VHH binders against Radiation response metalloprotease IrrE (irrE). Designs and how they scored, part 38

Target 1, 256 residues: Radiation response metalloprotease IrrE (irrE), of Deinococcus deserti (c1cz84)
Amino acid sequence: PTALAAAKARMRELAASYGAGLPGRDTHSLMHGLDGITLTFMPMGQRDGAYDPEHHVILINSQVRPERQRFTLAHEISHALLLGDDDLLSDLHDEYEGDRLEQVIETLCNVGAAALLMPAELIDDLLTRFGPTGRALAELARRADVSATSALYALAERTAPPVIYAVCALSRQEDEGEGGGAKELTVRASSASAGVKYSLSAGTPVPDDHPAALALDTRLPLAQDSYVPFRSGRRMPAYVDAFPERQRVLVSFALP
Below, E stands for the ipSAE of ESMFold2; O stands for the ipSAE of OpenDDE; V2 stands for 0.75 times the mean of E and O plus 0.25 times the DockQ between their complexes.

## First folded at step 19 (VHH; framework vhh_gocatamig_d2)

Design p1 (from m8 with S35T; at its last read DockQ between E and O 0.82; V2 from the best seeds 0.73)
Fold by ESMFold2, fold request of step 23:
Structure p1 (fold): chain B 256 residues (1-256), chain A 124 residues (1-124)
Amino acid sequence: as target 1 above (256 residues)
Amino acid sequence: EVQLVESGGGLVQPGGSLTLSCAASGFTFSSYILTWYRQAPGKKRELVAGITREGSKVYMDSVEGRFTISRDNAKNSVYLQMNSLRAEDTAVYYCAREVYYRNPKGYTGGTDYWGQGTLVTVSS
């Protein structure tokens, strides 16, 4: 394991400990774990938030949407947790410096925020109940009240078998004329479980006869042997589970 | 009666400095978030800097490193030290009081009181 992997694991532990005492994971519930830290909402221009360890204040931009405030609060709580862990700080300073250290700290605070909003217990429960499927992805996004993309990355991280997850949605074809372009189903985001060597690029078109496209068209879940539709045109065999919702389809590709 | 009164504006050469003051009255000053905004002719009013009850400070990117906000609770005053002034800093500067309220999904913020403004002109 790398220094970054160890730091991420520690950050998840800190987030789990903080979350264990919370009545829920909404913005109001997240603040219940604050001890000696004041939460303040104010205009912050283009900044989403900040943690001020000198004054023990978490600052959240009062002019942004509630969903952004919730994530920002989880992120700033993670800053406070990281700064309060001497061993983690020491390990980071031993390994990183300058701009790289700042980048790693922000990465870790995003890891902490995700762990606060999507507890490992919730993810594991959904994987047990539904398997590593498009439905599990949809349920995680719904239950944790997070974007499908955020749920996708968190689910992939904890999925043991080789699976690629994707969120696919309709988009306008880039070279179509003004005001009248056809809409095409494309990959919006994807992530794979550990050990998978393949990636599915954002923007990759999904063929009209693919289970994901059929599930979206019929608005019914569809699971069958099919393939991963790589941008290159390569079609790798996979068991596809497609879960449609509204204008998108949440997909898993189980690899042999 | 809540009152915010700005002073210290004037004409300054590029590269010069000014200190703006905002004298507050009619409320418990130490309990509130105070901000400076500015409005150039023909432009929308924009945030410049803010300071919390605890002393935490926020700056717009264009002024960070050049401007410093501070507060003196004993004098019920907020200050904006402006250094390395540029022509684009020309504006009417307003002192403001910020509040926020809980709502079901998060928090709503707003400015509930404004000062009358003080003109800063950076020219020549």
Scores: ipSAE 0.596, ipTM 0.869, lowest interface PAE 1.4, mean pLDDT 90
Fold by OpenDDE, fold request of step 23:
Structure p1 (fold): chain B 256 residues (1-256), chain A 124 residues (1-124)
Amino acid sequence: as target 1 above (256 residues)
Amino acid sequence: EVQLVESGGGLVQPGGSLTLSCAASGFTFSSYILTWYRQAPGKKRELVAGITREGSKVYMDSVEGRFTISRDNAKNSVYLQMNSLRAEDTAVYYCAREVYYRNPKGYTGGTDYWGQGTLVTVSS
């Protein structure tokens, strides 16, 4: 666990260093710091992208949405950064093998991608302006042009006070029956700040009378004392900030 | 006129090998990404393999380790070496040219030219 934490920290440093030299964070600008690497878009089936160190090519799936392409590019850049750090690579090879090594590398590249697209300064600025709220989460996703889920993890990591974040959206209850199954609000993703042992599981239903559900229904932001709706039925007191956006609601739970 | 002409298809037994060729004409071959697709009866066309200008290669998972894509720019040709063929590899195989372009939101791309295809049948 310590080895992975150290590796993640190093990956963030690499991403930060790389990002500091970029003229921008758009797809084209992201490549500016990689000398000798070619960016190529092509059909790749179900794959989003790849880094080919032999030919010095980053491949991006041309059939994927631009927003996803951008994240994938950051991910593949992170592969290049990781492979360029001999010490990090050596440490990883010493600690991990086989499929586990590959998994760790992918995790690190996601960390790098997130750090590249959502610099610490941006997150800190948003936390300062909006606090650790659903609004902050929404703003981060929008400004960084990343998925709400990606923003959620990054925001949680930088949040000092005890807070749980969640992305909630309507899901069709696959009821087997013919009838138009009632849409239920469920947690799609959740993460907590450091020191908080709890988060919400994906698929956790949000009660209709919960502030998050009300915010989605009214399409108005809502902040009030309420609870964390755990799947177990446990209710943990929290100050809830719910920010509705399109067909989802971004939620923060500030814990006492 | 841009042309892609496949050859090398045929009947082969399971476990056998076959090499497909695609001869290109009417464009600067070295400047383009080339791909192989296949379409089995009643199924959608699917990407099998791709090769960039630089020689980087992409494969679908089911053919990884069995198929090899290569190109010869001097001959304006792309190849697909198929080893350890399986019944499920039975399909019409198409050579294709890929393009991509920048748009205001990012990049988009796809196939702009197709060959006529060559039939590969794997059967005992």
Scores: ipSAE 0.822, ipTM 0.956, lowest interface PAE 0.5, mean pLDDT 94
ESMFold2, look of step 19: ipSAE 0.581; ipTM 0.858
ESMFold2 (binder alone), look of step 19: mean pLDDT 82; pTM 0.816
OpenDDE, look of step 19: ipSAE 0.788; ipTM 0.939
ESMFold2, fold request of step 23: ipSAE 0.555, 0.577; ipTM 0.853, 0.861
ESMFold2 (binder alone), fold request of step 23: mean pLDDT 81, 81, 81; pTM 0.813, 0.805, 0.813
OpenDDE, fold request of step 23: ipSAE 0.816, 0.819; ipTM 0.955, 0.955
ESMFold2, last read: ipSAE 0.561, 0.580, 0.566; ipTM 0.846, 0.862, 0.851
ESMFold2 (binder alone), last read: mean pLDDT 82, 81, 82; pTM 0.821, 0.810, 0.818
OpenDDE, last read: ipSAE 0.815, 0.820, 0.786; ipTM 0.955, 0.955, 0.946

Design p2 (from n7 with S35T; at its last look DockQ between E and O 0.93; V2 from the best seeds 0.00; counts 0 for: pae E 2.04 > 2)
Fold by OpenDDE, look of step 19:
Structure p2 (fold): chain B 256 residues (1-256), chain A 124 residues (1-124)
Amino acid sequence: as target 1 above (256 residues)
Amino acid sequence: EVQLVESGGGLVQPGGSLTLSCAASGFTFSSYILTWYRQAPGKKRELVAGITREGSKVYMDSVEGRFTISRDNAKNSVYLQMNSLRAEDTAVYYCAREVYYRTGKTYTGGTDYWGQGTLVTVSS
């Protein structure tokens, strides 16, 4: 756990250093610091992207959404940054092997991507302005032009008080039967601030009378004392801030 | 006029090998990404392999390790070496040209030209 934490910290440093020299955070600008590496868009099937160090090419799937492409690019840039750090790479090889090493590398590249697209200063500014709220989550996703899920993880990591964030959206109940299954509000992604031992699982149903559901229905932000709706049926008291956006609700649960 | 002409298709037994060729004309071949697609009966067309200007390669998972894409810029040709062929590889194979361009702060692109295709049948 310590090794991984250190590696993540190093990746954030690499990303921050790289980002500091960029003229912007758009797709074109993101490549500015990578001399000798070519950005190439092409169809890649189910793959989002790849870094080819042999040919010095970053590949991005031309068939995916622009927001996804941008994150993928940041991810692939992070691959390049990681491979350029001999000390970090050596440490990773000392600690991990096989499939686990690959998984850790992918995780680190996601950390790098997030750090590149959502600088610490941006997150801190939003937390100061809006607090650890669903609104802060929405603003981060919008301003950084990243998915709500990506923003959620980044925000949780930098949130000091005990908070659970969640992205909730309507899902079709996979009813086995012929009929148009009722839409249910469920957790799509969740992340907690450091030290919080509780987790809200993806797929967890949100009750119709919960503030998050009410916010979605009314399309108005709602903040009130309520509870975390755990899959187990347990209801943990929390102050809930629910921010509806499009077909989803961005939610924070402040824990006592 | 841009042209892509596939050749090399035919009947082959399972476990056999086949090499497809695509001859290109009417454009600066070395400046473009080339791809192979296939379409099986009753199925959607799918990407099989791609090769960039620089020589970077992409494969679909099911053909990885069995198929090899290559290009010869001097001959304006792209190739698909297919080894260990399976019945599920039966399809019409198409070569294609890929293009992308910058649109402000983003990029857009896709396939702009297709060959007529060559039939590959893998059967005992």
Scores: ipSAE 0.791, ipTM 0.942, lowest interface PAE 0.6, mean pLDDT 93
Fold by ESMFold2, look of step 19:
Structure p2 (fold): chain B 256 residues (1-256), chain A 124 residues (1-124)
Amino acid sequence: as target 1 above (256 residues)
Amino acid sequence: EVQLVESGGGLVQPGGSLTLSCAASGFTFSSYILTWYRQAPGKKRELVAGITREGSKVYMDSVEGRFTISRDNAKNSVYLQMNSLRAEDTAVYYCAREVYYRTGKTYTGGTDYWGQGTLVTVSS
């Protein structure tokens, strides 16, 4: 695991260096720093993209939404950056083989894509201005033009105090009777700052009287002492900051 | 006038091989991305393979390793070599031209021309 942490740190450094030279982080601007690599959009079925180092081509699936294309492009750029760093490649080949090596490379390229689209300076600025809150999560997603889930993971990684972040949204409960299933608020994604040993599983229901549910119902932010609603039914004390947005709520749980 | 004309379809036994050809005219062939799609009765048209201007190739999972796309820019033609054919490969196969354009900060892409199709039937 220590080798993986070092590789992630190097990948973030490569992404940050690449990003510093860009005129912007939109899809067109992302290619500005790539010398000798052609960007091509074409149908790719279920695959979002690919990097072909033999032909020096980045392929992006033309049949997916622009937001997915942009993140995929950042991911493929990260493949090109990784392949161009001899020391990182050597370290990876020394530590990993076969399917595990492929998985690690894909993980690193997701790390690189996130770092490219959500620079550390932006994340740190939002944490300084808003604290480790649901509002900071919402602002990161908006400012970087990324999904709330992508922003959640990036924010959690740079948050120093013990915090769990979550994106929660309504889901439909299954039943066979008339009237269909009841909708309930559930966790769609969650991640915690470094050192936090607790996890909040996707699909975990959020009780109707929880601040996250109340914030969504009223469409007004709430911040108060409450709890982490684990799937087991355990309620861990936490300061909850709930920021409603559209049909979801972005939540932070600050742990004691 | 852009034209794409497929040929080479027919009846083959499972495990057999066929080569499909698509002859192109009315445009600068070497500047475009070419693809093969197929459509079985009652099903959606689906991508089979594609080839970029540079020669990069894309395949759907179910045909990778069995099918090979290639292009000959001097003959304005794209080919699909189909080996180890299976009953589920039975479909009308279409040649297509893909385009994409920058639209501000993003890109728009799509298929702008289709051939008439060539039938491939894989049956015992």
Scores: ipSAE 0.523, ipTM 0.840, lowest interface PAE 2.0, mean pLDDT 90
ESMFold2 (binder alone), look of step 19: mean pLDDT 81; pTM 0.809

Design p3 (from m8 with R102K; at its last fold request DockQ between E and O 0.80; V2 from the best seeds 0.73)
Fold by OpenDDE, fold request of step 23:
Structure p3 (fold): chain B 256 residues (1-256), chain A 124 residues (1-124)
Amino acid sequence: as target 1 above (256 residues)
Amino acid sequence: EVQLVESGGGLVQPGGSLTLSCAASGFTFSSYILSWYRQAPGKKRELVAGITREGSKVYMDSVEGRFTISRDNAKNSVYLQMNSLRAEDTAVYYCAREVYYKNPKGYTGGTDYWGQGTLVTVSS
């Protein structure tokens, strides 16, 4: 666990250092710091992207959405950064092998991508302006042009107070029958600040009378004392900030 | 006129090998990404392999380690070496030219030219 934490920290440093030299954070600007690496867009089937160190090419799937392409690019850049750090690579090879090593590398590249697209300064600024709220989460996703899920993890990591974040959206109940299954609000993703041991599981239903559901229905932000709706049926008291956006609601649960 | 002409298809037994060729004309071959696609009866066309100008390669998961894409710029040709063929590899295989361009939202791309296809049948 200490090795992974150290590796993540190093990836954040690499990403921060790389990002500091960039003229911007758009897709074209993201490549500015990588000398000798070519960016190529092509159909890649179900794969989002790849880094080819042999040919020094970053491949991005031309068939995916631009927003996804941007994150994928940051992820592949992170691969390049990781491979450029001999010490980090050595440490990883000493600690991990086989499929586990590959998984760890992918995790680290996600960490790098997030750090590249969502600089610490941006997150800190938003936390200062909006507090650890659903609104802060929404603003981070918007300003950084990343998925709400990506923003969620990054925000949670930098949140000092005990807070749980969640992205909730309407899901069709796969009712077996032909009939228009009732739309249910469920958790799509959740993460907690470092001091919090709990988060919401994906698929957790949000009750119709919960502030998050009400916010989505009314399309108005809502903040009030309520609870964390755990799948187990446990209700943990929390101050809830729910920010509706399109067909989803971004939620923070401030724990006492 | 841009042309892509596939050859090398045929009947092969399971476990056998086959090499497909695609001869390109009417454009600067070295400037383009080339791919192989396949379409089985009743199925959607799917990407099998791609090769960039620089020689970087992409494969679908099911053919990784069995198929090899390569290109010869001097001959304006792209190849697909298929080893350890399986019944599920039975399809019409198409050569494709890939393009991409920048738009206001980012990058988009896809296939702009297709070959006529060559049939590969893997059957005991």
Scores: ipSAE 0.822, ipTM 0.956, lowest interface PAE 0.5, mean pLDDT 94
Fold by ESMFold2, look of step 19:
Structure p3 (fold): chain B 256 residues (1-256), chain A 124 residues (1-124)
Amino acid sequence: as target 1 above (256 residues)
Amino acid sequence: EVQLVESGGGLVQPGGSLTLSCAASGFTFSSYILSWYRQAPGKKRELVAGITREGSKVYMDSVEGRFTISRDNAKNSVYLQMNSLRAEDTAVYYCAREVYYKNPKGYTGGTDYWGQGTLVTVSS
């Protein structure tokens, strides 16, 4: 895994260098760093985008929402950056092959995209101001103009203490009714800081008396000792910080 | 006046091949993105393949490896080579010109001109 960690670090460096020359991180600003690469928007069916190194073209699906175009552009820029770094390419080809190499490259381009949209300085500022909390997660998503899920993964990767982050929202139970079952607060996405041995599965129900559920119900942030509610029924002690926002709650579970 | 005229459709047995052609007129062909779409009976029109001004190509998953889009700017033509044809490829195939426009947060695109279509039937 140390080869993958080194590759991720290099990808973040390439993204940071690209981003340093930009006037901003919106779609139009991201394009300003392109040199010798043509950006084209066209129908692409189910595919979001592509980078064609032979013709030096980034292709973005013209029929998806602007927010998705922005992420896709950052992802395709990362492909171009990766292909332009001979040392990184050589290291990847030395370590990986076939389908695994392709999967690693896509992972790295997602890392690069996240780094372009959520600079380390922004994440570190929010961690300093708010700590590794649901509020920091909410502010990152808002300030970087990214989904809560994207912000969650980026925040977790830069969080030093042992923390599990989650985005939780109400969902309808899957039942035989026409979808008119009781609404249940469930985990929609989760990620943990480095070294945490535990994971919180998507779809995991959150009990009605849990701080996350109470924060959503009252529309007020809540922080207290409580637990991680694993799907298995296991309850692991944690300091819970729950930040309600619209119809969801952004949660951190600080572990001892 | 912009025109796109397809040709090359017909009846082919499964496993066979066809080449569709689209002759373009009334615009600067080399400046535009060209695509092929198809519409099977009772289904919505769907993208099959597209090609940029530079020659970059896009395919739907079900045809990639079997179909090849190409363009000849000197002849103002775009082509679709269709190999290993299946019954499911039966459709009217349309040549299309694609455009996109800047908006405040990104881009919006669409097809602004269509050909008349050419029928491809894959049948035993």
Scores: ipSAE 0.596, ipTM 0.872, lowest interface PAE 1.6, mean pLDDT 90
ESMFold2 (binder alone), look of step 19: mean pLDDT 82; pTM 0.819
OpenDDE, look of step 19: ipSAE 0.805; ipTM 0.948
ESMFold2, look of step 20: ipSAE 0.582; ipTM 0.860
ESMFold2 (binder alone), look of step 20: mean pLDDT 82; pTM 0.816
OpenDDE, look of step 20: ipSAE 0.784; ipTM 0.936
ESMFold2, fold request of step 23: ipSAE 0.584, 0.566, 0.517; ipTM 0.865, 0.858, 0.833
ESMFold2 (binder alone), fold request of step 23: mean pLDDT 82, 82, 82; pTM 0.829, 0.824, 0.820
OpenDDE, fold request of step 23: ipSAE 0.821, 0.821; ipTM 0.957, 0.957

Design p4 (from n5 with K105S T107K; at its last look DockQ between E and O 0.73; V2 from the best seeds 0.00; counts 0 for: pae E 2.6 > 2)
Fold by ESMFold2, look of step 19:
Structure p4 (fold): chain B 256 residues (1-256), chain A 125 residues (1-125)
Amino acid sequence: as target 1 above (256 residues)
Amino acid sequence: EVQLVESGGGLVQPGGSLTLSCAASGFTFSSYILSWYRQAPGKKRELVAGITREGSKVYMDSVEGRFTISRDNAKNSVYLQMNSLRAEDTAVYYCAREVYYRNPSGKYTGGTDYWGQGTLVTVSS
C-alpha cells in the first residue's frame, strides 16, 4: 500500500497496543499507560495541547471542555507513541519533509487518537449488530463518548459495503433582505466506505421531503428507499437510514 | 501568605526590549506552574506565556518568537523577556500561579489562584 496507508496502519497498531493495557478510555484511564511522562493541565490560550519530549510532559489546555481535553490527550499520547517507533519515524522522513511532514504527523496522531478512543472491536460489533446504518453511527458516538463526526469517519473506514454516512443538522440560512431567520437542514460532515466514488459535500441542503428531514421533524427513525441529495441537484438512488438525535440526524445511504 | 510581585515595566519605543520579573513568596515556588497575563484598556485579561515545573513553555501566537518566559527556582522568580515590542503589546502585565485538580466526577479543571498587582508596559513612538 502507499506510504501514508502503511503509516496509518502502524499508528493504529500502536494505539491498539497502548489501549489494551488500559482500564478504560476516559481521560483518567488514558493516563494509566503513560510511562515516564507526566501530564500537566494549564492555560494554553488557543493551543489545545502539546507533547514535550525534552521534559517528558504532555500539556493539556485546562480551559477547554472535558471532551476536547480527552481527544487532545489521546492525540498527544499518539505523538509519544509515534516518536517511540523508530521504523515509523524513518519511513516518514524518507517520504516527507518540512511543512508536509508536520501535516502528516498531525494526521497520524488524529488517526491514533481515533483508534485509541474507538477500538476496532467496538466498531465491528456495532456493524455486526446494527449494520452500516445511522443507528450504528449514533451508538458508536454514544458508547465511545466521541463526537458524531469522529464516529462517522471511523465507522466509514471499517464499513465494507458501499455506504455514504452523514451528520445533518439545522443551519441558519439568511435571505437577502428581511426575515432571514429560516433554518435549513444541511450536511455538516460526510464520509464514505472504501471504493465509493461519490462524495457528499458539507453545506449540501437536504430537501424537506427527504427521509432525513422527516426523521428530524418527527423525532422518529426512518428507513426507506430514497436518494443521495448531491449539491449539484443529482439524486442517486439509495436506501436511506435516518436516525434523529436531539437537533441533528445521523444518516446512512446504502448504495446498490 | 502567597505573594507575587511584578517589576520591570515602563515606557519603550516600538522595536525595543523589556524584561519583566515576578518575585514569588509564601509557597514552594518550584512546585507550581507560573504564567504571565496582560490586560490592555477595554480588553479582557489574556494569557501571554506560561511555564511548567519541568520547564515546558507555552506562548500566545502573537508573541511567540518575540517573548521568552523563564524561571529561576533558586531566586523564586519568573521572567518575561519581551523583544521586538509593538504598540499592541501595551498593557498591564500580571504574574499568575496556575493550579489544576481532578474533581470527584473525574474531570480535570484548573485556573489561576493567585495574581500579582501588575506592572504597566507602554509601547509608544
Scores: ipSAE 0.458, ipTM 0.812, lowest interface PAE 2.6, mean pLDDT 89
Fold by OpenDDE, look of step 19:
Structure p4 (fold): chain B 256 residues (1-256), chain A 125 residues (1-125)
Amino acid sequence: as target 1 above (256 residues)
Amino acid sequence: EVQLVESGGGLVQPGGSLTLSCAASGFTFSSYILSWYRQAPGKKRELVAGITREGSKVYMDSVEGRFTISRDNAKNSVYLQMNSLRAEDTAVYYCAREVYYRNPSGKYTGGTDYWGQGTLVTVSS
């Protein structure tokens, strides 16, 4: 656990350093620090992207959503950064082998991607402006042009007070029956700040009378004392901030 | 006129090998990404392999390690070497030209803009 933590920290440093030299955070600007590496979009089937060090090319799947493309690009850049750090690579090879090494590398590249697209300064600014709220989560996702899920994890990692974040969206009840199954609001993803032992599981239903559901229905942000709707049926008291966006609700649960 | 002409298709036994060729004309071959697609009866057309201008390659998962895409810019040709063929590889194989560009909004857009007529590959015992 210590080796991985150190590696993650190093990746964040690499990403931060790289990012600091960029003229911007658009797709073109993201490539600015990679001399001799070209960016190519093409159909890649189920693969999101690839870094080809032999040909010095980053490939991005043209068939995926722009937000995913952006994250993938940052991910591939992180591959390049990782490969450029001999010490980090050596440490990783000393600690991990085979499929596990590959998995760890992928994890690190995700960490790098997140750090590149969502700098600590941005997150801290948003937390200062909006607090640890659903709105902060929405703003982070928007400003960084990343998925709400990606933003959720990044935000949670930098949130000091005990908070659970969640992305909630309507899901079709897989009821096999012919009838237009009632759409149910469920948790799609969640993450908690450090020290919080609780998390909402994906698929957890949000009751209709919950502030998050009400926010979605009314399309108005809501903040009030309520509860965390755990799948077990347990209700943990929390101050809830629910920010509706399109067909989803971005939610923070401030724990006492 | 842009043309892509596939050749090399045929009947092969399982475990056999086949090389497909695509001859391109009517455009600057070296400036484009080339790809192979296939369409089996009753199925959607799917990407099999792609090769960039620089020579970077991508494959669909089911053909990885068995198929090799290559290009010869001097001959304006792209190839698909198919080894260890399986019945499931039976399809019409199409050569395609890919075009991607950055639009004024800064987003990359594009796709396949030309297709060959296809060549049939049948893998059967």
Scores: ipSAE 0.280, ipTM 0.713, lowest interface PAE 1.7, mean pLDDT 91
ESMFold2 (binder alone), look of step 19: mean pLDDT 82; pTM 0.804

